# Ledger of designs, part 14: VHH binders against q9ybd5

Target 1, 159 residues: q9ybd5
Amino acid sequence: MEGEGLLVRKIRSGVVIDHIPPGRAFTMLKALGLLPPRGYRWRIAVVINAESSKLGRKDILKIEGYKPRQRDLEVLGIIAPGATFNVIEDYKVVEKVKLKLPEESQGVLRCPNPTCITRKEREKAVSKMVLVSQDPPAYRCVYCGTTVMGDEIHDLISP
Key: E = the ipSAE of ESMFold2; O = the ipSAE of OpenDDE; V2 = 0.75 times the mean of E and O plus 0.25 times the DockQ between their complexes.

## First folded at step 4 (VHH)

Design s23 (framework vhh_brivekimig_d4)
Fold by ESMFold2-Fast, scan of step 4:
Structure s23 (fold): chain B 159 residues (1-159), chain A 120 residues (1-120)
Amino acid sequence: as target 1 above (159 residues)
Amino acid sequence: EVQLVESGGGVVQPGGSLRLSCAASGFTFSEYAMSWVRQAPGKGPEWVSSIYGSGGRTLYADSVKGRFTISRDNSKNTLYLQMNSLRPEDTALYYCAKDFYSWEDSFDYSSQGTLVTVSS
């Protein structure tokens, strides 16, 4: 966190996600299952629409004590490709991950096509989406060929 | 100067086990997360596993989860990878890395790595 100390207080341990596109911090909290009442066990700081040298404006999300899972990085990358995921231990950044749109996503994005085999409980097929465009981000269902893009993708993230 | 030296590779049959070691020097080892990265011949680097500086948390690639165990001994500045139930697909040069993460697709090959060959 070079030069960012004044925007958010330092945490002893947990996660700091920086360079989030403005307005996406709440989308991240929802996707991680941390919105109240579930999220209140964590000390969470959210900075919305802060100044950024790279983005003009950014969100920052800080979650004290949070332990990331591999699925979390995939989900966060879908929401905010290019954001920086920092793992904090003893007030120091011990791991830094630049989030990216995963090339393939299984069980994370729900196909919006109601006739897709992945939407049929009887078939037990797990959703599988393949990245077809980075800007704007776009995913295509491998089963039915339906493509979803942009902000619509965020609404399809499985709880 | 930061230095990482991998060892413990070898030739093993499918289903076998190996334990890799990485001796670190030139930095405060306990303050940094460490990772194992592998590169098969002719392919790009693939992140395998990471462990936090404290050792309190570990992450694994789906391809190795349940088979590999990452650990560290901060008193000896050493990182380990216990590899069980090895498969031919695990054949690669294995590198340890400071500040290499699961979403990165390029790797600084400053160390020699340790070769793991799984063949029948």
Scores: ipSAE 0.000, ipTM 0.089, lowest interface PAE 19.5, mean pLDDT 78

Design s24 (framework vhh_brivekimig_d4)
Fold by ESMFold2-Fast, scan of step 4:
Order: sequence, then structure tokens, then C-alpha cells
Structure s24 (fold): chain B 159 residues (1-159), chain A 120 residues (1-120)
Amino acid sequence: as target 1 above (159 residues)
Amino acid sequence: EVQLVESGGGVVQPGGSLRLSCAASGFTFSEYAMSWVRQAPGKGPEWVSSIYNSGGRTLYADSVKGRFTISRDNSKNTLYLQMNSLRPEDTALYYCAKDFYSWEDSFDYSSQGTLVTVSS
């Protein structure tokens, strides 16, 4: 691990996601489509279960050269609400965003009910889920009323 | 011993202004970037703004851009936050912190913070 007083070396440009709950960094890489062998275009550093004054223990994810899409912030917020998303340029933080559970999600989370109208390919209904609880996280489908909560939500993230 | 002491909070009406100060001691203030962090009742800490060690660059959370201005006086070891056009959602305890990265333990939990209440 390089860098003076740093757990992991600083990156010149890209994204650093800090205060990730332990174990969630891999969930983030999966959701972003960056789990190896994919994502080899970027230099990725993952720190798992590091000490944190805020959380006791945390993960840290660094992706050098990565340019985040708007969808990425929504997805990352679903996986790790309260984590800190940092945009890095010239080794310095130029933007800092605290991730949050989105109040609603359209086209990102798939309804798990196989009879839901959003699951019918002939219908043009786009998936729409609304946040109904923050702890534990829970979303409800606006079309059929099915509710999903906790870690099950991560399995519903569309590729 | 690093010590940070916030002041300048108070009760103000929506649309009002307040100026917060942070007096730093126990380290070479001019060598460190500084940040403001706030915590609303029942919520976790939210980063508000940061300023580079020279004062040459400032960063702001989207929720405060255009309304808040961060500044510093290295000769007085003091950090400032000028808050304009205050909203009820700005109600929080405000803390100053050393450095940009939370993973560098920049937040000093021994600090009391300064309370800002925006109410009509």
C-alpha cells in the first residue's frame, strides 16, 4: 500500500468511493459491470474491512480513469447509502457526494413479481419503484405493490 | 493535540444569513485543506464544503452551491463559512474538519460543533 499516511495510494483521476459498508465494494463492482475479468481498462483498488472512525469498519473502492454515468450514482446509492462518492482530478477531490437511497427508481430495479405488468414484454411499462423504508431499505413496485427489502434489492439491479 | 472550535451558529429566519468560524490549533493550519461537515437531527454527517490549504480552490456540495462561501485566514488559523439564503433544511450542527478525505480521519469528534437553526 503506497502513499504517505494513506491506507491505499491516492489516484490521479477517477473515482474514490469511501465509507462503504464492509463487503459491499464487490456488490458495487458487480452492479457497475466491473467485476473481473471485466473492467480491466481501469486500474481498480479495493480495500476490504478497513478501520473507520465513522463505521468501525469500511470498504474503499478506487477506480482510476473512470468517468461515472448518472445511473451509477443511483445504483451506488442503493447499494451503500451513506457512502461518500469522490471525483478525483490531479490527485485532489473536485466533487464529493454523499450517496442516498433514491426516493424512486425508474428502469433500474426489476420487479420480482413475475405476473407484474412491467415483466410483460408486450406491455411498454417501465419499472418504477418507490422507497418505503430506509432502515432496512425497502422499495415497493408502483404497479403491483410488491415490496422488496434489504439485500434482495441488490439482485434486482438491471444490467 | 489537534483542536478545532466552531462558533457563529444561531437562530435565523429562512432567507437569512450567518457566518461560521472555526479556530484551529495544534497543527500547522496553512499545510492542510479544511472542510465543513454538518449533521442534522437524526441523520448522519453530510459534507458541505472544502477549501485547499492555500485558499486557491473551493468545493461545495450541490445542496449549498451558490448560497454558501468557504474561506480561510491562514494568519489567524481560522476557517469560515458564509451562509446566505438559508433554508429550513440547513438546520444542523456544523463542524469543521482537517483535510478532504474522511478516510484520513479528518473529522475531530472532540469538537462540539456550532448549532444552526433556520425557522420562521
Scores: ipSAE 0.000, ipTM 0.097, lowest interface PAE 13.5, mean pLDDT 78

Design s25 (framework vhh_brivekimig_d4)
Fold by ESMFold2-Fast, scan of step 4:
Structure s25 (fold): chain B 159 residues (1-159), chain A 120 residues (1-120)
Amino acid sequence: as target 1 above (159 residues)
Amino acid sequence: EVQLVESGGGVVQPGGSLRLSCAASGFTFSEYAMSWVRQAPGKGPEWVSSIYSSGRRTLYADSVKGRFTISRDNSKNTLYLQMNSLRPEDTALYYCAKDFYSWEDSFDYSSQGTLVTVSS
């Protein structure tokens, strides 16, 4: 998108995530598997800590040619609830989604408790977390009751 | 250097009560959430409870809800855990941790923990 104080090259197709809290664009790239060791031959533009005024700092992430899955939107919502996810086709925004904290997360967040049944390789239990607080964000493991909150939630996003 | 020193553990009969304390130093205590984590012999850490920096919001594991109460005194840099209606399954080393639950936090700060034993 192009604005008076900030010029960001337009993309023909892909996704643009706007209003990302400062510093979280890199967290998004890691969580989406767009950095090594996975394939990362995407054309990616990152604007970090953009300032149009003294108030309102944000990151912007553009990924050309990327088609997101539903899991990706859940992951991005955990990292940056309130950010705007834009789908671009022919240089136009064709879909706009406001990201939100999912009410429950299955197979996305890893329980940090090493004794949890979801952490044991021999068990077939899939991680399941439920949202127990939005401010600050907090999730509770349904298997062992472990609660994680704030920025540590981002470290628990499974590949 | 972050330091956390737990105390108040002991041996108690089922149905009994204990109050744990955690003396914190090396950081601005009033700016951080705090947690209690326990580890039974031969098992990994289990999160017990957390309290926000202001002391006005608390979270509890389902296994301890209604029996345990977490609190803090920011003027004394001290975290507390009041444990009532204790059960044999509550037997564990209890650690306090900066912020939310993390098994690494229990080890990183070189805390010794405080042992709680609930007899038969």
Scores: ipSAE 0.000, ipTM 0.104, lowest interface PAE 19.4, mean pLDDT 77

Design s26 (framework vhh_brivekimig_d4)
Fold by ESMFold2-Fast, scan of step 4:
Structure s26 (fold): chain B 159 residues (1-159), chain A 120 residues (1-120)
Amino acid sequence: as target 1 above (159 residues)
Amino acid sequence: EVQLVESGGGVVQPGGSLRLSCAASGFTFSEYAMSWVRQAPGKGPEWVSSIYSHGGRTLYADSVKGRFTISRDNSKNTLYLQMNSLRPEDTALYYCAKDFYSWEDSFDYSSQGTLVTVSS
């Protein structure tokens, strides 16, 4: 954990996500739509595989000027349950949120079953998944019953 | 409480026809795909047909294509299966199921199904 504050400059406002499992910071950036081609315009600092007293190793993600949406907390909780989401104003942490797997997720996770009603272009059904296991993380589609588990879930996050 | 009540089964000669109905309640029927699943005596359940929530697309098992027609009336919360050119092999207990068929969930809300016997 030594040198953690020296690796990444403090931000005046925005968000800092700490205690991210190693390697998942890029998964978060992709899921938030912050990587090309969606117009990468935020000042972002990423620390990969830093020392952590809690996890042994961790990623840290800082997004300067970013205003979090409710959907963002849900998405980030799917990627890194147990990570700490910090809202920064005037160089101070004004809110801390422990990320968790949402019990239900609507319009966030795409069903991997190509015959699912939610996968069809002409059908207006919005995807809806329910959490069925915390360890490993597992979600079940309420429409077709298909279950997705572990890291596969991250590939199904809609932008 | 989700409820599915199947009806319309009976005894029929080979080459005959039957129309099955499934009355649905306890959920917004028009928002879900629906399926027909059958279980022959001593066998596991077999998917027969599915229909999308809007009724504009249907899917059929190869064994029933061209003989069976699935349809729905969202105003009446009712699912139908028109069965033509029936064969002894179609003898089974028929269930309707919410959503597309899956092994674990195929009978989640079905009670007893409706029995179809094709005499031979």
Scores: ipSAE 0.000, ipTM 0.077, lowest interface PAE 22.5, mean pLDDT 77

Design s27 (framework vhh_brivekimig_d4; at its last look DockQ between E and O 0.68; V2 from the best seeds 0.00; counts 0 for: pae E 5.6 > 2, unsure alone 63.9 < 65)
Fold by ESMFold2-Fast, scan of step 4:
Structure s27 (fold): chain B 159 residues (1-159), chain A 120 residues (1-120)
Amino acid sequence: as target 1 above (159 residues)
Amino acid sequence: EVQLVESGGGVVQPGGSLRLSCAASGFTFSEYAMSWVRQAPGKGPEWVSSIYSYGGRTLYADSVKGRFTISRDNSKNTLYLQMNSLRPEDTALYYCAKDFYSWEDSFDYSSQGTLVTVSS
């Protein structure tokens, strides 16, 4: 019972992100800079397109030993709003966060328009995007008005 | 290791057409936006076009809108640039680049490029 039926082993410490929409676990690894061959200092378990009683199908991402920064929660919320972020210590969930789309994002989402003032070195402007729709997700650059929607937003996440 | 190999350049007359290709390896091509960047003789790099990783959405420099078309085939890990109505001002080495941003900080992911010469 203890270990039977578990698709992946429990972790002693780190993070577990559950209820991720199918396929987005890899997007999360990319955004965190952990897509292979990177991330080998962390023990990473990825479950793609698993059964879910609530979602039908889900991804699960476990990163043993990982200590998240505030930026990570913002980035993960952009990729999978509604997913559950769990902080694990001594095999127990010590913190649980429901991820959500941030109302605004500074320095995380970069404008794709090369003529935007935020892309010009001499201006030193920090990228700022504001949430204009939650379903589907949409962000607009406050400087040049470029709007991005849905999965296209993930291409704008600064490494 | 990210590897990008551009091809399809050549010499054409004004008004002619060329199709450039970029073969990508060493990363999950389908997970990254891709860009075309050019460098004319004696000038700095100029962004030409970008395509998002999914959804087929594209961005173009004003100088090429209506003449160039960017596309990708994720099953072949290949990026394309269809260039129509070519002008002498389009003469440059053309590079492909990973994402929207890597070409500004570094050309580390670009190879030798492919030369396009538009001359009468």
Scores: ipSAE 0.289, ipTM 0.654, lowest interface PAE 3.6, mean pLDDT 84
Fold by ESMFold2, look of step 5:
Structure s27 (fold): chain B 159 residues (1-159), chain A 120 residues (1-120)
Amino acid sequence: as target 1 above (159 residues)
Amino acid sequence: EVQLVESGGGVVQPGGSLRLSCAASGFTFSEYAMSWVRQAPGKGPEWVSSIYSYGGRTLYADSVKGRFTISRDNSKNTLYLQMNSLRPEDTALYYCAKDFYSWEDSFDYSSQGTLVTVSS
């Protein structure tokens, strides 16, 4: 709907992520590599701190032309579990996904412990982090037992 | 362009103290975990300490726990390492790094680091 108070409109094709906890839209752009200068390859609209009946306040991302991979859904679910990920084609939602914390993360969340076996290239061991709490979110490394909670988890996503 | 400039090194006697600084530019400092790494003469890089971006929780190598304190000032885009009770084994070039991981796979720092020498 056009008019007063409508902050977000659907795009012709791409992705709309709605119900993002406030303050996390830019964290998502960083984690997906979509910040400038690389972000200027896509038309991106960011709505910050909009009113939300579900959350009180929310952020919204609209990314025209973006073609997400399954790995992108995992990354976004770590950053904003409960947000709504909409795939848009011809101004219509063709797929809708509720983002969630993955039960296990292999290779996407890396262990912060520098002495972990997964930090040694010679060993070929890929990091495996398992979800041990939903609220607050927490992950534990299967190999060394290191546990990370809350927003600290966002620091574990790839550089 | 990302820039990290280390300073505050010098020559001290065993038991002395130094405070290292790392001035950061070219990225949003407050959104990244930061690390200190050191390289002793003739040796490979050794992780020293890290600090999370959120909440400021810190991690230390066993060899420095209780003696070194990592901290950050997001308003000045600066990372610090307070080094107390220094030992000859702490002698090294000290570097800062932007996250937990970028220093590991190949040693390829673009900066000179800051030299700490602990000797009598």
Scores: ipSAE 0.141, ipTM 0.603, lowest interface PAE 5.6, mean pLDDT 82
Fold by OpenDDE, look of step 5:
Structure s27 (fold): chain B 159 residues (1-159), chain A 120 residues (1-120)
Amino acid sequence: as target 1 above (159 residues)
Amino acid sequence: EVQLVESGGGVVQPGGSLRLSCAASGFTFSEYAMSWVRQAPGKGPEWVSSIYSYGGRTLYADSVKGRFTISRDNSKNTLYLQMNSLRPEDTALYYCAKDFYSWEDSFDYSSQGTLVTVSS
């Protein structure tokens, strides 16, 4: 990734998320379970409202030493579709993924309806949300039909 | 450590009002949805209300809809529950919980609660 002009140094290993829409870096940290105090396990750099030729303004998230899980891409795609997820090893990008909204989310987005079958422990039904709109983002529960739109979706991300 | 401390409970007659507060600490309050749940004597926990982090949209159980109002002040890290037109069936220990789900998972919700008693 390009880091010229940034106050944050390159990381040896971990992940760098670039081209994050402004204001969503902390949402990402929350979603990944990396907000304090849990985040103290890693060295985390958060850059907010950085200048971006592409977006005007952007956030950047660097998590040194973080090993990404498959779930992370889905979660981050929900929060910031279009952002770039970079895996860093030996100060080099070894993998680059453009984040996107998942067409279907199982077990990640929970239904906000407490009466939904997926919210009943006895039933052990796994949440299943389907993308019904790209812009604005919207997901609908396949069980009860509850639909959540926009940034509210971020609150549905299970820890 | 996540800490949630409820206050404002008490004894009130039917038709009365109470305002509950929940002081939150140990996490970035503004980044999380918050919920109120209650547990009546001899019953399991019941979801009461939730409020989103973004936009502040609110959700209510049918049993309290139109009577209760959930709100938040992010500058004070405080969650509120205005309870109007209280009924005896609203008698319960009221708990504050982080996000929509923590109270179900027994994770990041208060262990203390504040007691609301509605009685003639």
Scores: ipSAE 0.477, ipTM 0.763, lowest interface PAE 1.2, mean pLDDT 90
ESMFold2 (binder alone), look of step 5: mean pLDDT 80; pTM 0.817

Design s28 (framework vhh_brivekimig_d4)
Fold by ESMFold2-Fast, scan of step 4:
Structure s28 (fold): chain B 159 residues (1-159), chain A 120 residues (1-120)
Amino acid sequence: as target 1 above (159 residues)
Amino acid sequence: EVQLVESGGGVVQPGGSLRLSCAASGFTFSEYAMSWVRQAPGKGPEWVSSIYSGGTRTLYADSVKGRFTISRDNSKNTLYLQMNSLRPEDTALYYCAKDFYSWEDSFDYSSQGTLVTVSS
């Protein structure tokens, strides 16, 4: 008995992210590069503001045929720490991960301080942010010391 | 395809004002930060201002802070730049950009932009 399977069709393969805080499912789609414009071929089901015993309300995101990358767990953990990431094969959960705020993030979060950007060179400086607070979430740039907090962090996620 | 169409440029005297607009299409505008970048003749691109996806937080280059105001209307998919107290050194082609400015971005390849000329 799976509540999510009753609301939305079960998928044969792909990923199911459950216990997403209300409204964050679209933030996840943006961060994974799955929002339009045209040309996207993923079959996506989104449940918004569903009843949850754990959270009171939750979003659920199902992405059929999606093959997760290691980067995806980090990105999704930044957006929805505490959510459950499920890898599905033949309608069965083959891997389950509880998402968490990564202790550091490299190449995923962009520093919002434009003076942190090095001058044009062959090699691009890779952003690196370190977790300095979990509640509220806060990250600090190792290069310039700029700190970003809460929902501001989601705007900084690189595609 | 992502399309960004800038407008609102013109010729003004020093101390004058202009309001630039950027009409966005081909992506979910409300989910992305947006930036204004300018390029003066013979110079590289210079970041001017950025606004977060929700419109509540803004960033400005030191050269324009206190004079320019960035804003957005997510219901109209439009980005704005209110430019006050314009100076001759603000003369440039102004481009809007999806997301935060990156040093690797090149606005030389843009087919659009809006020209701002401040002449004394």
Scores: ipSAE 0.000, ipTM 0.178, lowest interface PAE 16.2, mean pLDDT 77

Design s29 (framework vhh_brivekimig_d4)
Fold by ESMFold2-Fast, scan of step 4:
Structure s29 (fold): chain B 159 residues (1-159), chain A 120 residues (1-120)
Amino acid sequence: as target 1 above (159 residues)
Amino acid sequence: EVQLVESGGGVVQPGGSLRLSCAASGFTFSEYAMSWVRQAPGKGPEWVSAIYSSGGRTLYADSVKGRFTISRDNSKNTLYLQMNSLRPEDTALYYCAKDFYSWEDSFDYSSQGTLVTVSS
């Protein structure tokens, strides 16, 4: 029974993230701190590479009882701009947000330049990056000018 | 604009049958899987059935397996649900939805659903 037991029934309360590019649902779980050993308290359903009305293929992520933090929407937008974030209460969608690349990101993306002041242990400044291109996505460190592009950005998300 | 229009609901006695239809427009119907979803009064939505774009594979919730049959006619852009051996528990508003795993978002395209009442 292909997925009948996992993503067929709607959740009573929690979060549903839809229209995730194929393969990015696990990147989201890692960034949210929900991969084992930490995620087991929540009932989590993941569909990878499902058929999509818009994208041809997509991932879907359902997390029952999850309360997203303010930084979570920013992180999810970096991973899957254009994905749909749904808040569910009493089986109804009460809030729907289209995720987007944040124009500025503080304390979320780590600069990959090892000589950057934000990487120095003693003098660690809060990282700050600004969006310089949406297609492909690209961020520039405001301290050292290092630019990171495309999928490499996901590797820089702070835990 | 994606548009889905459900029809065929009504009042029927236990053990009776109904055939629901969903007329789709605004997208290439033959390229997408389709689903039926229902919502009983005071309850959450429940997925009922899904059919792949080709019609070559169908899926059913355990509660309706053996009683309901999903089908589609890609030349008419129409989805069907044949419901047999109806039970009071089948009483619900029935919606069709584009795609078999994004039915939550597909509710935005549903008009009003079609009401099925199974009562003696």
Scores: ipSAE 0.000, ipTM 0.153, lowest interface PAE 16.3, mean pLDDT 78

Design s30 (framework vhh_brivekimig_d4)
Fold by ESMFold2-Fast, scan of step 4:
Structure s30 (fold): chain B 159 residues (1-159), chain A 120 residues (1-120)
Amino acid sequence: as target 1 above (159 residues)
Amino acid sequence: EVQLVESGGGVVQPGGSLRLSCAASGFTFSEYAMSWVRQAPGKGPEWVSGIYSSGGRTLYADSVKGRFTISRDNSKNTLYLQMNSLRPEDTALYYCAKDFYSWEDSFDYSSQGTLVTVSS
């Protein structure tokens, strides 16, 4: 965060996601449903390619007034494992969470196999995937056994 | 209005030294990390070195590590690059750049740069 408080206005309440790998802040906005034309309820600041003692360079995402949901941590962890999720209240960090790949994902990731029962609109089977590798990230569908890896996982995040 | 004015380039023999300066104005210099970027003839831009807003951390490309030293004087709004043990491969136009910290701001190569030529 060096220089973040000086260059980007501090927020009274909301969420600050720090140590995002360069280029993934917009992927996060899309996954949270905040990419325009949505998101008008909150003031959003995006910093791209900022100074980082940890990564060399990083993105930062600030969402003023946003109240985080448990699903948000799961989705953001899939996009940027290792990033830092900060909850802000009264201009102070009240909660700091290191994002991680969830061990199981239910209703969040869509199976890439078009013949999977979870891909059929008439069926009420909810997608369920389990983490099988951390590096590279990989998930396996519980219903059909199909595995998806790396950045392809981001394309499977459901609204 | 952001202005960055590089100086200190010149012609030098291999093994020689040069000190580059960058005079900054139009923004609060002490709040931004700064970088040196170079562009050799026929090649794309190459990041050379970076320094945190406080001066407390410095970063270097592997090609210059141990030979170049980046520094800043926030009281004078000036960025420096001390270049030692210069090689023909260091021949390039050198630019200073304001790091991207603010969402509204972007890295800008609007300056002319300063030419460094290392020749025998």
Scores: ipSAE 0.007, ipTM 0.171, lowest interface PAE 10.2, mean pLDDT 79

Design s31 (framework vhh_brivekimig_d4)
Fold by ESMFold2-Fast, scan of step 4:
Structure s31 (fold): chain B 159 residues (1-159), chain A 120 residues (1-120)
Amino acid sequence: as target 1 above (159 residues)
Amino acid sequence: EVQLVESGGGVVQPGGSLRLSCAASGFTFSEYAMSWVRQAPGKGPEWVSTIYSSGGRTLYADSVKGRFTISRDNSKNTLYLQMNSLRPEDTALYYCAKDFYSWEDSFDYSSQGTLVTVSS
């Protein structure tokens, strides 16, 4: 094939998240506050439902110029445990992190129980969840004992 | 100018073996990770294997682990892929790439690649 083929879409700096379960790349963008139209200041490439030897199907997310915060790794790990997080600098992977469900999460997940002290406006208590199951994923509120599982967890990620 | 020339492909029966080579020029080969990428008819490119610049670390796609071995000779600017226990699903054009990683789903086919056909 003369000239036919895909150009390698490398970014100079930023992040590349690979091995994302199908359909969760947009969940990631929402959790990072980058879902359009807000993400337009970054160059974002999203591959949805691509073939994967590891997962059968996968999403890939590339965010050029993005500098990750510690909170970002935590929320991404909640959304796609087992996905690969790559930090890119000068077109090279300088850091590679296997995302995992955090064992504890503070200030990231909202307790769904409206009577929990972390939900009371004037108490200012910081939410704290502890991982109680990895498959399916499940978190328990340390303060009130309420447990959340599976995709419900993604709805509780604080902006 | 970066130049990569693949060779060693051919027609082989299931269970057979082939050794691919990639001759590199136009850059300091010993300073870059090198990868093998394949594209089967009607499908997108699939990463196969990566070897770090020193040769001290290798990565493989789950579909080829235990069957394929990537290696390099920095003194000869050459990358190799030893393919054993070949399966019909391994049929593809094989390309080598500079700085290509398992998480990349697009690839620049500046060379012809080398065709591997595994037929029953």
Scores: ipSAE 0.000, ipTM 0.099, lowest interface PAE 17.0, mean pLDDT 78

Design s32 (framework vhh_brivekimig_d4)
Fold by ESMFold2-Fast, scan of step 4:
Structure s32 (fold): chain B 159 residues (1-159), chain A 120 residues (1-120)
Amino acid sequence: as target 1 above (159 residues)
Amino acid sequence: EVQLVESGGGVVQPGGSLRLSCAASGFTFSEYAMSWVRQAPGKGPEWVSLIYSSGGRTLYADSVKGRFTISRDNSKNTLYLQMNSLRPEDTALYYCAKDFYSWEDSFDYSSQGTLVTVSS
C-alpha cells in the first residue's frame, strides 16, 4: 500500500474518512486515541494532501477493523465538518455520513477557562458547549460563557 | 461503458411528491449497491440514500429519513427514489451512482442528473 491516489488498497471492513481538510487526518487520529503507539491494533492508512475537486487538496484516513463509537461522528465532525465518513463491510460502503459541526456538545469538549465550574473536580459538572458560529467554527460554554474558535477547539477534545 | 440516466424531476410545491428513476447500463446492475446523491445550488454533493445489490437493505441520510424511499428493480436495471413530503431544502440536482469503496468513492460525474425544484 503506497498511500497515494490509485495505489491505495481497499479494505474489507472498517472505516474510510474522505474529503478531510489537509493535515486534519492526524488531528483525527489524535482525537480518536489512535496516534502511535496506541493505534497499533488497527491497520491504518493515511493519505496526505491528495488532489480534490472539492477542496483542492484533501486527506484520506482508512482504519481497517475499526468499529465506530457513538461519540466518534461528533468528534470527527468537530475536526472536519463536510468530510465523508464511510463504514465498510465486505469491501462495500454500508453507511455514508457527511460530517457536521454538532449544534451542542456535552462531555466532549473541555472548557479552556481554568476557573470554570466544569474544571473543578469537586463540583462534578459535565462540560456543555453550544455552537455559536459555523464559519469560523465557534463554541460557547453554557456555564461560564467562554468562547473557543477555529483550530483551538481541536485541542479541547476529551480523550 | 457505464451509463446512468436519471429522470422524474420537476417543479413541485412543498408537501408534494416526486418519483425519480435511474436507468443503468454498461455493468451488471444486480451486483452493485446503488446510491442517490444530490447537489443543491451553491453547495457540495450530499449523499441521500443507498440500497444494497439485493435490495435487502436500505440506508438514508438523516435529512430524508421517513420521507424518501429507495428501491430497485434488478430485472429492469432501474433504481428509484420515491420522495414524499418535499421541502424547499430538497431543491437540488439528483444523481444516481454506483457506490463503490475506494479512493474514488464518490458519485459519477458523467450523468446530467435530474432537477428537483420545491417552490411555493
Scores: ipSAE 0.000, ipTM 0.111, lowest interface PAE 19.4, mean pLDDT 78

